# Designs tried in a protein design chat: VHH binders against Type II restriction enzyme MwoI (mwoIR). Part 28

Target 1, 363 residues: Type II restriction enzyme MwoI (mwoIR), of Methanothermobacter wolfeii (Methanobacterium wolfei) (o59646)
Amino acid sequence: MKNPKFTENQKEIEKEEFEFLQKLNFIIKESLELFNTNLKNSMKFINYITLPIIMASIESKSFNPFSEIIEKHIAFILNSKMNSLGYKFLPLGYSSDLTYENDNSIIHIDIKTANLENPSDFKDTVPLGINQSSYPGVLDCKIRGKNIKADCKKIKVYPNIPTTYNNKLTITNALLFIYPDYKEIIDEIREDYIAIRELISINLKDILTPIEGSLEEFLNYKPSNEKKRLEPILDNIVRGYFIHDKLRHEFSENVEKDLEEFEKKIIGIAKKLKEREIKPVAILSISIPNGELAPHYDDEIVSGKSWGSSFRYHYKKSGNSVFKGLDNKASRAVFLHINKEYLPVLKKYFDPITVYELTEKRL
Key: E = the ipSAE of ESMFold2; O = the ipSAE of ESMFold2 at other seeds; V2 = 0.75 times the mean of E and O plus 0.25 times the DockQ between their complexes.

## First folded at step 12 (VHH; framework vhh_nb_b201)

Design a5 (at its last look DockQ between E and O 0.01; V2 from the best seeds 0.00; counts 0 for: pae E 16.8 > 2, placed apart)
Fold by ESMFold2 at other seeds, look of step 13:
Structure a5 (fold): chain B 363 residues (1-363), chain A 122 residues (1-122)
Amino acid sequence: as target 1 above (363 residues)
Amino acid sequence: QVQLQESGGGLVQAGGSLRLSCAASGFTFSDYYMGWYRQAPGKEREFVATISYGGRTYYADSVKGRFTISRDNAKNTVYLQMNSLKPEDTAVYYCAADEFVKYDSSGYYDYWGQGTQVTVSS
């Protein structure tokens, strides 16, 4: 397809997307102080939540241990503010967690965090799940810069979200929070956590000796993968010991010593996490094109490197990311916040850096 | 404290050339986006060209291929080379500076010069 013209319907879709982007940008920009305050309040409890944070980060290989805390605070802010704009919360089972509706549209908002040291997750791009877009992605079939198939751009990968629901327009947005790399802090404790889990596993029978018959009866009466059965038990013991102060003195003294040293390391990690400035490096707000805008964004919305299990919106592949069908050529991707300490690093990744400023008289 | 001083305007025949200069002070020039805007009598101010801190350039469609924006970070100066001038290019040309690009096409910049007149005769 060669450069088809925008239809009147497609121009109206982009007008709606632009108008919502401005509403979202205003809400988030106005709420940054509240977000920072809420985050500080969570840090008051860091000693109690550090182990859960580390466990979740290690299992998901997340490099921002605060990712879920950040997402929850932003979700709270959006839920509180979207109602005042006439939107009702509408959590659909196959849609983004932050889904809203009014009379004319259904809004999907995804909150993403990215590690500053992993630019493939934020540099001129945003990753999308299949429940976070209505625009079919074209297949990226390049290997070492060469296409496997000459016309790969004709191959479409379809997402879960329709372009409309009963004539209500689907509008999709991403809020991308860029944070410093926390990998060194996570890696510092990762090996120890794995070792403690194995230590508990090796010594499990010592704990259960008074009730050993019941464990053996359970294992003998059910077909199962033994490793699969032990994982919930090990997780339960870790939580019981370190969070609930249970099972103390039921291991040998050598095992108890190792558990106590790990507990001290958890406390040390909590101190490091609390002392870090956990303000975002930058916050990027992105309007993701509706699927009815095909083929106008085909060069920019592709299936990710996993060949159909994810998508990416490369919002600068065609130059500045704009609403291509609008006369104003406003940006679909804008910065809502920049930590000036990181501006030199951000200039390595972004040119231009396009910002949203609160609407006020500009003279 | 920020100052933008344009120079190089004047009267020129259609088809001719002019080079505008804008000397900047009061900020770290190499960190800023620099731009040129123009305003004809009775018209709104319109975008002409922008150059980023990294040297990337952007032009209005009406001037593409005829105008060239450039910068010299050592001299804290931005230039607009205007070739193949037309009577419709007659306007006051303003130098503008901003730390960032604004999200819309309002043409708003934080800092503006006083302007220099360019007049293209038929």
Scores: ipSAE 0.430, ipTM 0.766, lowest interface PAE 2.1, mean pLDDT 81
Fold by ESMFold2, look of step 12:
Structure a5 (fold): chain B 363 residues (1-363), chain A 122 residues (1-122)
Amino acid sequence: as target 1 above (363 residues)
Amino acid sequence: QVQLQESGGGLVQAGGSLRLSCAASGFTFSDYYMGWYRQAPGKEREFVATISYGGRTYYADSVKGRFTISRDNAKNTVYLQMNSLKPEDTAVYYCAADEFVKYDSSGYYDYWGQGTQVTVSS
């Protein structure tokens, strides 16, 4: 029932986590204009990447077309600025592309984007993969909606990241970028793209003549349990036609007219994406507790939806999440940026809204 | 142009009650966190209570159960109802306001009132 006391080692761990959080927050806060400039530079080329963005969005109804671009620009900034603080880039595995070391610690930073229209992705919580925490998560061994339950007191969700690497402390952080919904733009073109794929499929005999065997047999073949050959050939023809200006005039006039109309829609979507002001609604910085701090965060770090394969850190479950072992009770979850136009919406989701502030502003 | 003006302080016997008020102007009151702090002679300023824009309240352990913070957004006023007063509650009480909570939990607010004296006699 009663909470155990923090050991001296646990207090030192939290001191190191807090000190790194301050360094990270300073770097990101000072780099926001550089990030915005770099993102705008990528948008100069939107006409060349719009079709790849559309094709990548076909499987996701809430896809953020800018998520990978955002992550790469932040990673570039961090790789540069972390060297200035004496940290070396140190990739260690699947989720370690943003990993650094100095003499005393190994740093893991995860960059996430969230859609403002889906608050379960950001409201008082952050989802984590097994490579994004060193804290074992409490395992919930019941099946929702059924009367089936097991006693899982002896096991936890165990992360891939250890609490230390040799004698170097593991420090884990998340940066969460909240963006407005892009659903209108994505939905406008997704159905049209699916229709174009089907149009090409129906007319594939105009450009693909089998030499031996039937066209149907060729298209339905599944090499090594992969998709039917039809699926990658459709994607290939789309790229050839619209990106590389190939296969023009190989279809009938009616088909060519429909392909040209879709090309105009691609151009229109590129214009809409470029004209959309690309500003985050908010940026949230989160220090994820090290696993040596168990059991002090057991109520907040639990199994995710994929039971045993992921975590969720509920950083506000018991009020504002703080460094529980530090005298100052500083916050583990801090806003680095707020777009004032969205502040009324953010106040529906967050109370309190805790902000990072450059120290010199108080003088 | 922001102004916070406390009132309702005074001298009261132990076991008595007082109600402090803080009238606010120069900002959108309903958007702000409002708080009360106190400072006894020769001691550091200490947290007493806060109330969020959403009405959530927080109290120092030393006053929990005895003091109640509330707000009237129509009158741009925050209140501190102080019951069962003790000599240890003697201090200058300050009203404070901030649009956000600060990351370091230092108790720093952007705006402060001038304070009102509360004296609890034995």
Scores: ipSAE 0.419, ipTM 0.772, lowest interface PAE 2.1, mean pLDDT 84
ESMFold2 (binder alone), look of step 12: mean pLDDT 84; pTM 0.852
ESMFold2 at other seeds, look of step 12: ipSAE 0.262; ipTM 0.674
ESMFold2, look of step 13: ipSAE 0.366; ipTM 0.738
ESMFold2 (binder alone), look of step 13: mean pLDDT 82; pTM 0.847
ESMFold2, look of step 15: ipSAE 0.000; ipTM 0.263
ESMFold2 (binder alone), look of step 15: mean pLDDT 84; pTM 0.853
ESMFold2 at other seeds, look of step 15: ipSAE 0.254; ipTM 0.679

Design a6 (from x6 with G35A; at its last look DockQ between E and O 0.77; V2 from the best seeds 0.00; counts 0 for: pae O 4.1 > 2)
Fold by ESMFold2 at other seeds, look of step 12:
Structure a6 (fold): chain B 363 residues (1-363), chain A 121 residues (1-121)
Amino acid sequence: as target 1 above (363 residues)
Amino acid sequence: QVQLQESGGGLVQAGGSLRLSCAASGFTFSDYYMAWYRQAPGKEREFVATISYGGRTYYADSVKGRFTISRDNAKNTVYLQMNSLKPEDTAVYYCAADEFVKYDSSGYDYWGQGTQVTVSS
């Protein structure tokens, strides 16, 4: 098992993975400007104040307020480009994002966004869910900080994607889009949002009459041990007031004045968001080894913290991971785009920075 | 114009040492990867060593422990200290530069003219 030679089948698998990576990298590199966007299209179909309110209500410290919007935009662009490569979209695939097929292959592409200020999301590794690989990961059986013996060498992290299906090779890729920290836009409004929730909480007697029991009993109710007592109700009132124009004029004039001042601040933030350019700092394209290539990548695909429920691909274990069975030793992880404005920051995290270059041959 | 000029090659007895130099101009030297490659007659050009903008070094297995790559950003010069030389190290040695590493290891943007190293028994 240690340092076994690649079989001819394994070499053919790596050739097919490399050829697909080349096709994907080419079409993305030719289309880089399509991945730049802003929020103005979204804001013509939804009340523009809605996004700042939703973003301010979410208190996660690792929150990228745009990640789902960005991922949907990328998926839209990629789907049209994959069709141009002769791949048929499979809308009920088993990948988390995108599944395609042609005559010989089933393709799974996972789109990931990362915050440049959170390097654990992108530096040297990429997280893999159960539906994002066919390669069994190494399972770590240690108990948090303990030297407790357990022999789990016979057990790996088994993903859901098969290595082949109906004589078609399964190929899995990740596309990692690194963005600046957009959360700073919302940080200025978050304390004001908390203050508005408190203002509404103090004045609930203006708008809330319990059907049974007393208002004091209702306000002291704790629906679960892990939820803040009134937060869902207060967030609902905020949405009703600002997004749906409900409950207006139900509070006193002083409360209404404070709500109107917050609304003006939210409108200011929404204007900044409307024209904010959404451009990737970098785009990293990653070919994830097929499970029939075991054991050649065992050191690179390992369990994460969650014991068999996920794993990580260490695409830079001791340098850049390569197609180990190919003569050219091409890289499995390559940059398709680097925003030069951010190059000094990227050099702090990546050495080497390995890039893909367009060839004369085009699809 | 970009220029890479190697020097320091020559004839050395097996077990001896040589120090190759490559003087660079025409680009921001401190931002670039610098590398040494070599090519023996009738063989493909092969990687020897590289040094990053941050000073991190990488070596081919065949030279690891014997060769040392270094750079002097003040002089825009990269060096290859070659110790414990073997006859199999005989080749033309090329200096190369690039802002990034290429995904297929197929090339660097800039190359020198090469300097001959010959190791006799």
Scores: ipSAE 0.255, ipTM 0.665, lowest interface PAE 4.1, mean pLDDT 81
Fold by ESMFold2, look of step 12:
Structure a6 (fold): chain B 363 residues (1-363), chain A 121 residues (1-121)
Amino acid sequence: as target 1 above (363 residues)
Amino acid sequence: QVQLQESGGGLVQAGGSLRLSCAASGFTFSDYYMAWYRQAPGKEREFVATISYGGRTYYADSVKGRFTISRDNAKNTVYLQMNSLKPEDTAVYYCAADEFVKYDSSGYDYWGQGTQVTVSS
C-alpha cells in the first residue's frame, strides 16, 4: 500500500550492490571458456571416479554426478579473479564459504545448483539459508492444506548475517547453475550396483573368516535403530576389487563372471558421463537486497516452508525484481549464460529472460 | 537481415485514438520481445510499452490505461493502440525488437525508422 521513499543511504547501498553485481557478472561471463576447460580436464579422469559416483548415487534418486566438481571449478575461478579486483578471500564461520572483503565491503557469494526438471528450485525464486542474506524475511503463517492463519506480519525471519561488518557494507549474491537431468544415466547403473552388493554379501564366506564367533552370527546381526550396517564392509570390498585389483579369484567362477560384467558396465557409464554435455543449461546471477533496504523488499523475501529457519527471494514476483532505489531500474537477477538448445524449455519458466550485456558492445 | 517498419502515424486531435503497426521480418517473430519507444523533439528516447514472446505486457506509467500493446504472430506484426491521446504524446514512435530483455534497461538491439504521431490541442 504505502511506498516509503528510499533514503539517500539506501540509494547508496543499492548503487554499491549494482556495481558489485556488474563486476561479478563480468568475471563469470569472461571466464566461461576457462570453466569449460576446467570441466574437460576433470573429465580426463572420469574413469577413476565413476565407481565412486555410482556408489554415492544410491543415496539420491535425482543425484547430479557433476555438481560438486562444477561448484569447485566456479569457486576456483572466483578465488582467482576476485583478488585481481582488489578483494581478499575472507572465509568466515556462519557465512557463505565464498566470502571476500575490500576497503568498503564484505562480499558473500553462494553457489547454488538446480535440476532443470525440478522448477521449484529455480523458477522465479532462490532459496536462502540464514547464513546467506542480511535481509529479514516475512514469516509465512499459513499451514499448507489447512485453513489456519495467524497475523504474523509483525514477525520476521532474522538471518545471521549483519547488514554491515565494522562499517563495511554486507553485499550478498547468488550464482544459480541450472543443469539437465542425469536420471537416465544414473538409474541405469544404480540397480546393478545394489545387485552387486547383494552378490558379495551372499558370498562373504569366501573372504571373511571371523576370529571370534561365527560368520552366521556376524551376518545375521541386525541393529535396531543404528546406521551401522554391513554396507560399509560391502562397499570396501567393491573398492578393493574394482579400484585396487584385490580379492580377484577369491570368489567362485560364477561370481567372478558377474563382477566382470559389472566392471564392463562401469566402463560404459564412464563413457556416457564423459560424452554428456556437462555445461550448465543456464547461469543466473542474483543480487540479494541488503537488510538496510527494508521495507522495500518485504514482499519479495519471505519465509520458506521451514517457518523461520530459511527463506526465499522472489526475484521475479512481479515480472522482474530491480534495484528499486536506482533510476535505471536495473535487474537484480540476470542470465549470464543460456544454452540455446534449452531456450524453449527455459521460456516456459521465465518471462522475461533478462540478460547481462558486456560493455564492449556499447563502445 | 532484421527489418522493422512502422506505420499508422499521423495527426489526431486531443482525446482521439490512433493505432500504430510494426511489420517485422528477418527473424523468428514469435521468439522476440517487441517494444514501442517514443522521442519528442529535444528529449531523450522514452520507453512506452513491451510485449513478450509469451504475450505479457509492460507499460510506462505515463501511458498505462490509455495505450495497449498487442502482437499477431501469424502476421509478424506488433501494434500500439493509443486512446485518450494528449498533446504530450506527440513524438516519433519507434518499434524495437530483442531476443531478450537487457539487464540495465538500455533498450533493444533492433529499431525501426519511426513514425510521427502529432496530437493537436
Scores: ipSAE 0.336, ipTM 0.724, lowest interface PAE 3.1, mean pLDDT 82
ESMFold2 (binder alone), look of step 12: mean pLDDT 84; pTM 0.854

## First folded at step 13 (VHH)

Design d1 (from x6 with Y103L; framework vhh_nb_b201; at its last look DockQ between E and O 0.83; V2 from the best seeds 0.00; counts 0 for: pae O 7.1 > 2)
Fold by ESMFold2, look of step 13:
Structure d1 (fold): chain B 363 residues (1-363), chain A 121 residues (1-121)
Amino acid sequence: as target 1 above (363 residues)
Amino acid sequence: QVQLQESGGGLVQAGGSLRLSCAASGFTFSDYYMGWYRQAPGKEREFVATISYGGRTYYADSVKGRFTISRDNAKNTVYLQMNSLKPEDTAVYYCAADEFVKLDSSGYDYWGQGTQVTVSS
């Protein structure tokens, strides 16, 4: 029985999911000008966040420095629009980015950003955490490159979000923002920052005088399951020197010269980030199937790389994923915005490109 | 100026075949989704078939297996091969073009003037 028919309840679930997708698409599409204006205005503060962005880049091979800003502003848009449409914000929403409710449903919206140069984050798929779906994911228990595997067909990746709550249908959506790669700009300074960290580390004796034991013993101490004491000390000194204008002249003249040269490079990077257009390449709106729709989406919702703690919705794995129980063949994944300068690249990754067009009748 | 011009319509007996053509100008044809819609007297315009810039095809259930959409980017022309025609296929057939697939499935940006297809029993 791999091709069961949709029940009447399952068809009603898909009607509700489609209707909400239309409302979400309208809200976001109508708000794009305000979104872009607020992002542009935020760029006047880029000088103040450039060093924190550089410091954070050590931990990531691919980095969108604006992802948190994007999430905050989308949350602002949704809060100002969803409440006016009768949806109440729920701050305790199973750790999803945004949770809302009305009389009939509980809405979970996850805001995701992806780097255009990392297609695995957006092409035909969207990664999901256990708080971002109610649909159990198919689990594949193999160890790559080893003759070790288990039969995991009796177990799935079980999410935290229930399919219903308090007689209300759970509806889950993702908003996926695809951006140009900013890695080139950040990588330009990353090696210089690593060199500055080493320079400070070698010269810590100018600032830290041991009282008992050696400075080496102090710096190499490693609390259980945490970084060596050296690492947070370096972060703190970097913040003190470059953000707070502290510790100036506490190092030798040669060290101070190198720190001042790096400071000029930070300013240059801030200028480059400000000059780079931060508009999305594309905005994709995705309706994630409710778990009561099992098994109809089992081919599309499968275990992710974190074995049992995440999964993926492959919204185009078997072609163009649609609301399978609805006659209208509507797509579950819809483009709300496309930067036409990138359209040739997007056509390489997506066929079809299904768009939502704003109409007067939607609000 | 965007222009879509259909041709190849006519009168055929049930079970017969027709091949519709649509010549396009005024836009970059190879970048566009091309499609066919039809409208019978007293009915709403309905989707028949579409073909993507990458050559993928989509069909209405009522025509699957009988109709074939294709395109020739060198001639800026889309075709609809209509086999095993039924009296229910009688309609004005419209060529349509859009850079994207629209969510509401019938909202193409550009339309031709239409060509009549009449299937007699």
Scores: ipSAE 0.140, ipTM 0.651, lowest interface PAE 5.3, mean pLDDT 82
Fold by ESMFold2 at other seeds, look of step 13:
Structure d1 (fold): chain B 363 residues (1-363), chain A 121 residues (1-121)
Amino acid sequence: as target 1 above (363 residues)
Amino acid sequence: QVQLQESGGGLVQAGGSLRLSCAASGFTFSDYYMGWYRQAPGKEREFVATISYGGRTYYADSVKGRFTISRDNAKNTVYLQMNSLKPEDTAVYYCAADEFVKLDSSGYDYWGQGTQVTVSS
């Protein structure tokens, strides 16, 4: 059963979406100094987190080693500010971690980071998971570059998030943080990390003595479908040696020398990360259309790379995405912050660059 | 320092044409959005047209198909070609400039003095 207030009422839905966008923009824009201060505080601990960041970056092939730190600081700001605006935290299982409610709405906010050198993650588009939109995505049921096509006009990519929860409107937003490329710093140590894991692997006999069978057979065993026993053992030894100061002097002198050289490289990377200011290139705030607005945004919300399980919102496809049901035609995507040093690069990707500015303080 | 100077306004018969110019100085013209706004007697200032630093154009619905905005970065000048003019186009036309498009599309940071356009029946 649908809520009649929002069913087939584009104007009322978009009024609520626009009003929340303005509140979110105000909170984030007002809090940029706090966000920057909190990031600097995290960087005081860079010596403790550099190796875990390197290891996670290699496993996930991440280009922004600070993505989780950024997300947690923004979540702190939102959790601190949303209560003062009358919103309560509302965990809904598989919804966004940043989910809130008031009397009229249930709010889902997703925080995304993108590498400036990978424009497919931010240029005129934002990727969405099935828990980050209520708008069904249009499918392109053909294989690119092949003569294989199906008629799929009757189906779409259907999200997990409903358009309403009883009488409360679902509102979905994305905050997109664009950062400089950190790949050069991570790649500087990637080969060395791989080499250290291989060195440890070859010399496991110094610290791991099989009782029966060969060490090679033991390490090549796959206790699960995905990983040989070797891989988690190597990562564990790396953590033990470099984070916990364990296993020192258990390897031969030549192996210990190479481990100590890698430790020096970790310290060097930590220094580079600490000295590089963590400043976003830009921050975009994006209002994602509610699914009751279909079909008005069908050309903007389409299937993502995981056909059937993800979306993309093209917030600037054939024209800037706007609140089509509102007279003011306000933009659904606005910049909250631009680092002036990167403005020439951003102009290669964005035209227009629509900026939100604070107007509430008078002071 | 920043200076926007409109010209080309005047009196014209309905159905006629007029070309407005706005000469700009005091900023890097090629980096700015340039636009035209108008204010009729007893009404609030309203958006007419905008052209981006990349040449992309945007128009109010009331003028789309009749007005054309263009820019000449070599001359630091933006133009508004106004065709098929109607009495309701009568207004003071203002040139505006901003490094960015604002959420309030009527709110550019820099404005010219305005030029009167009067369309008679």
Scores: ipSAE 0.055, ipTM 0.615, lowest interface PAE 7.1, mean pLDDT 83
ESMFold2 (binder alone), look of step 13: mean pLDDT 84; pTM 0.855

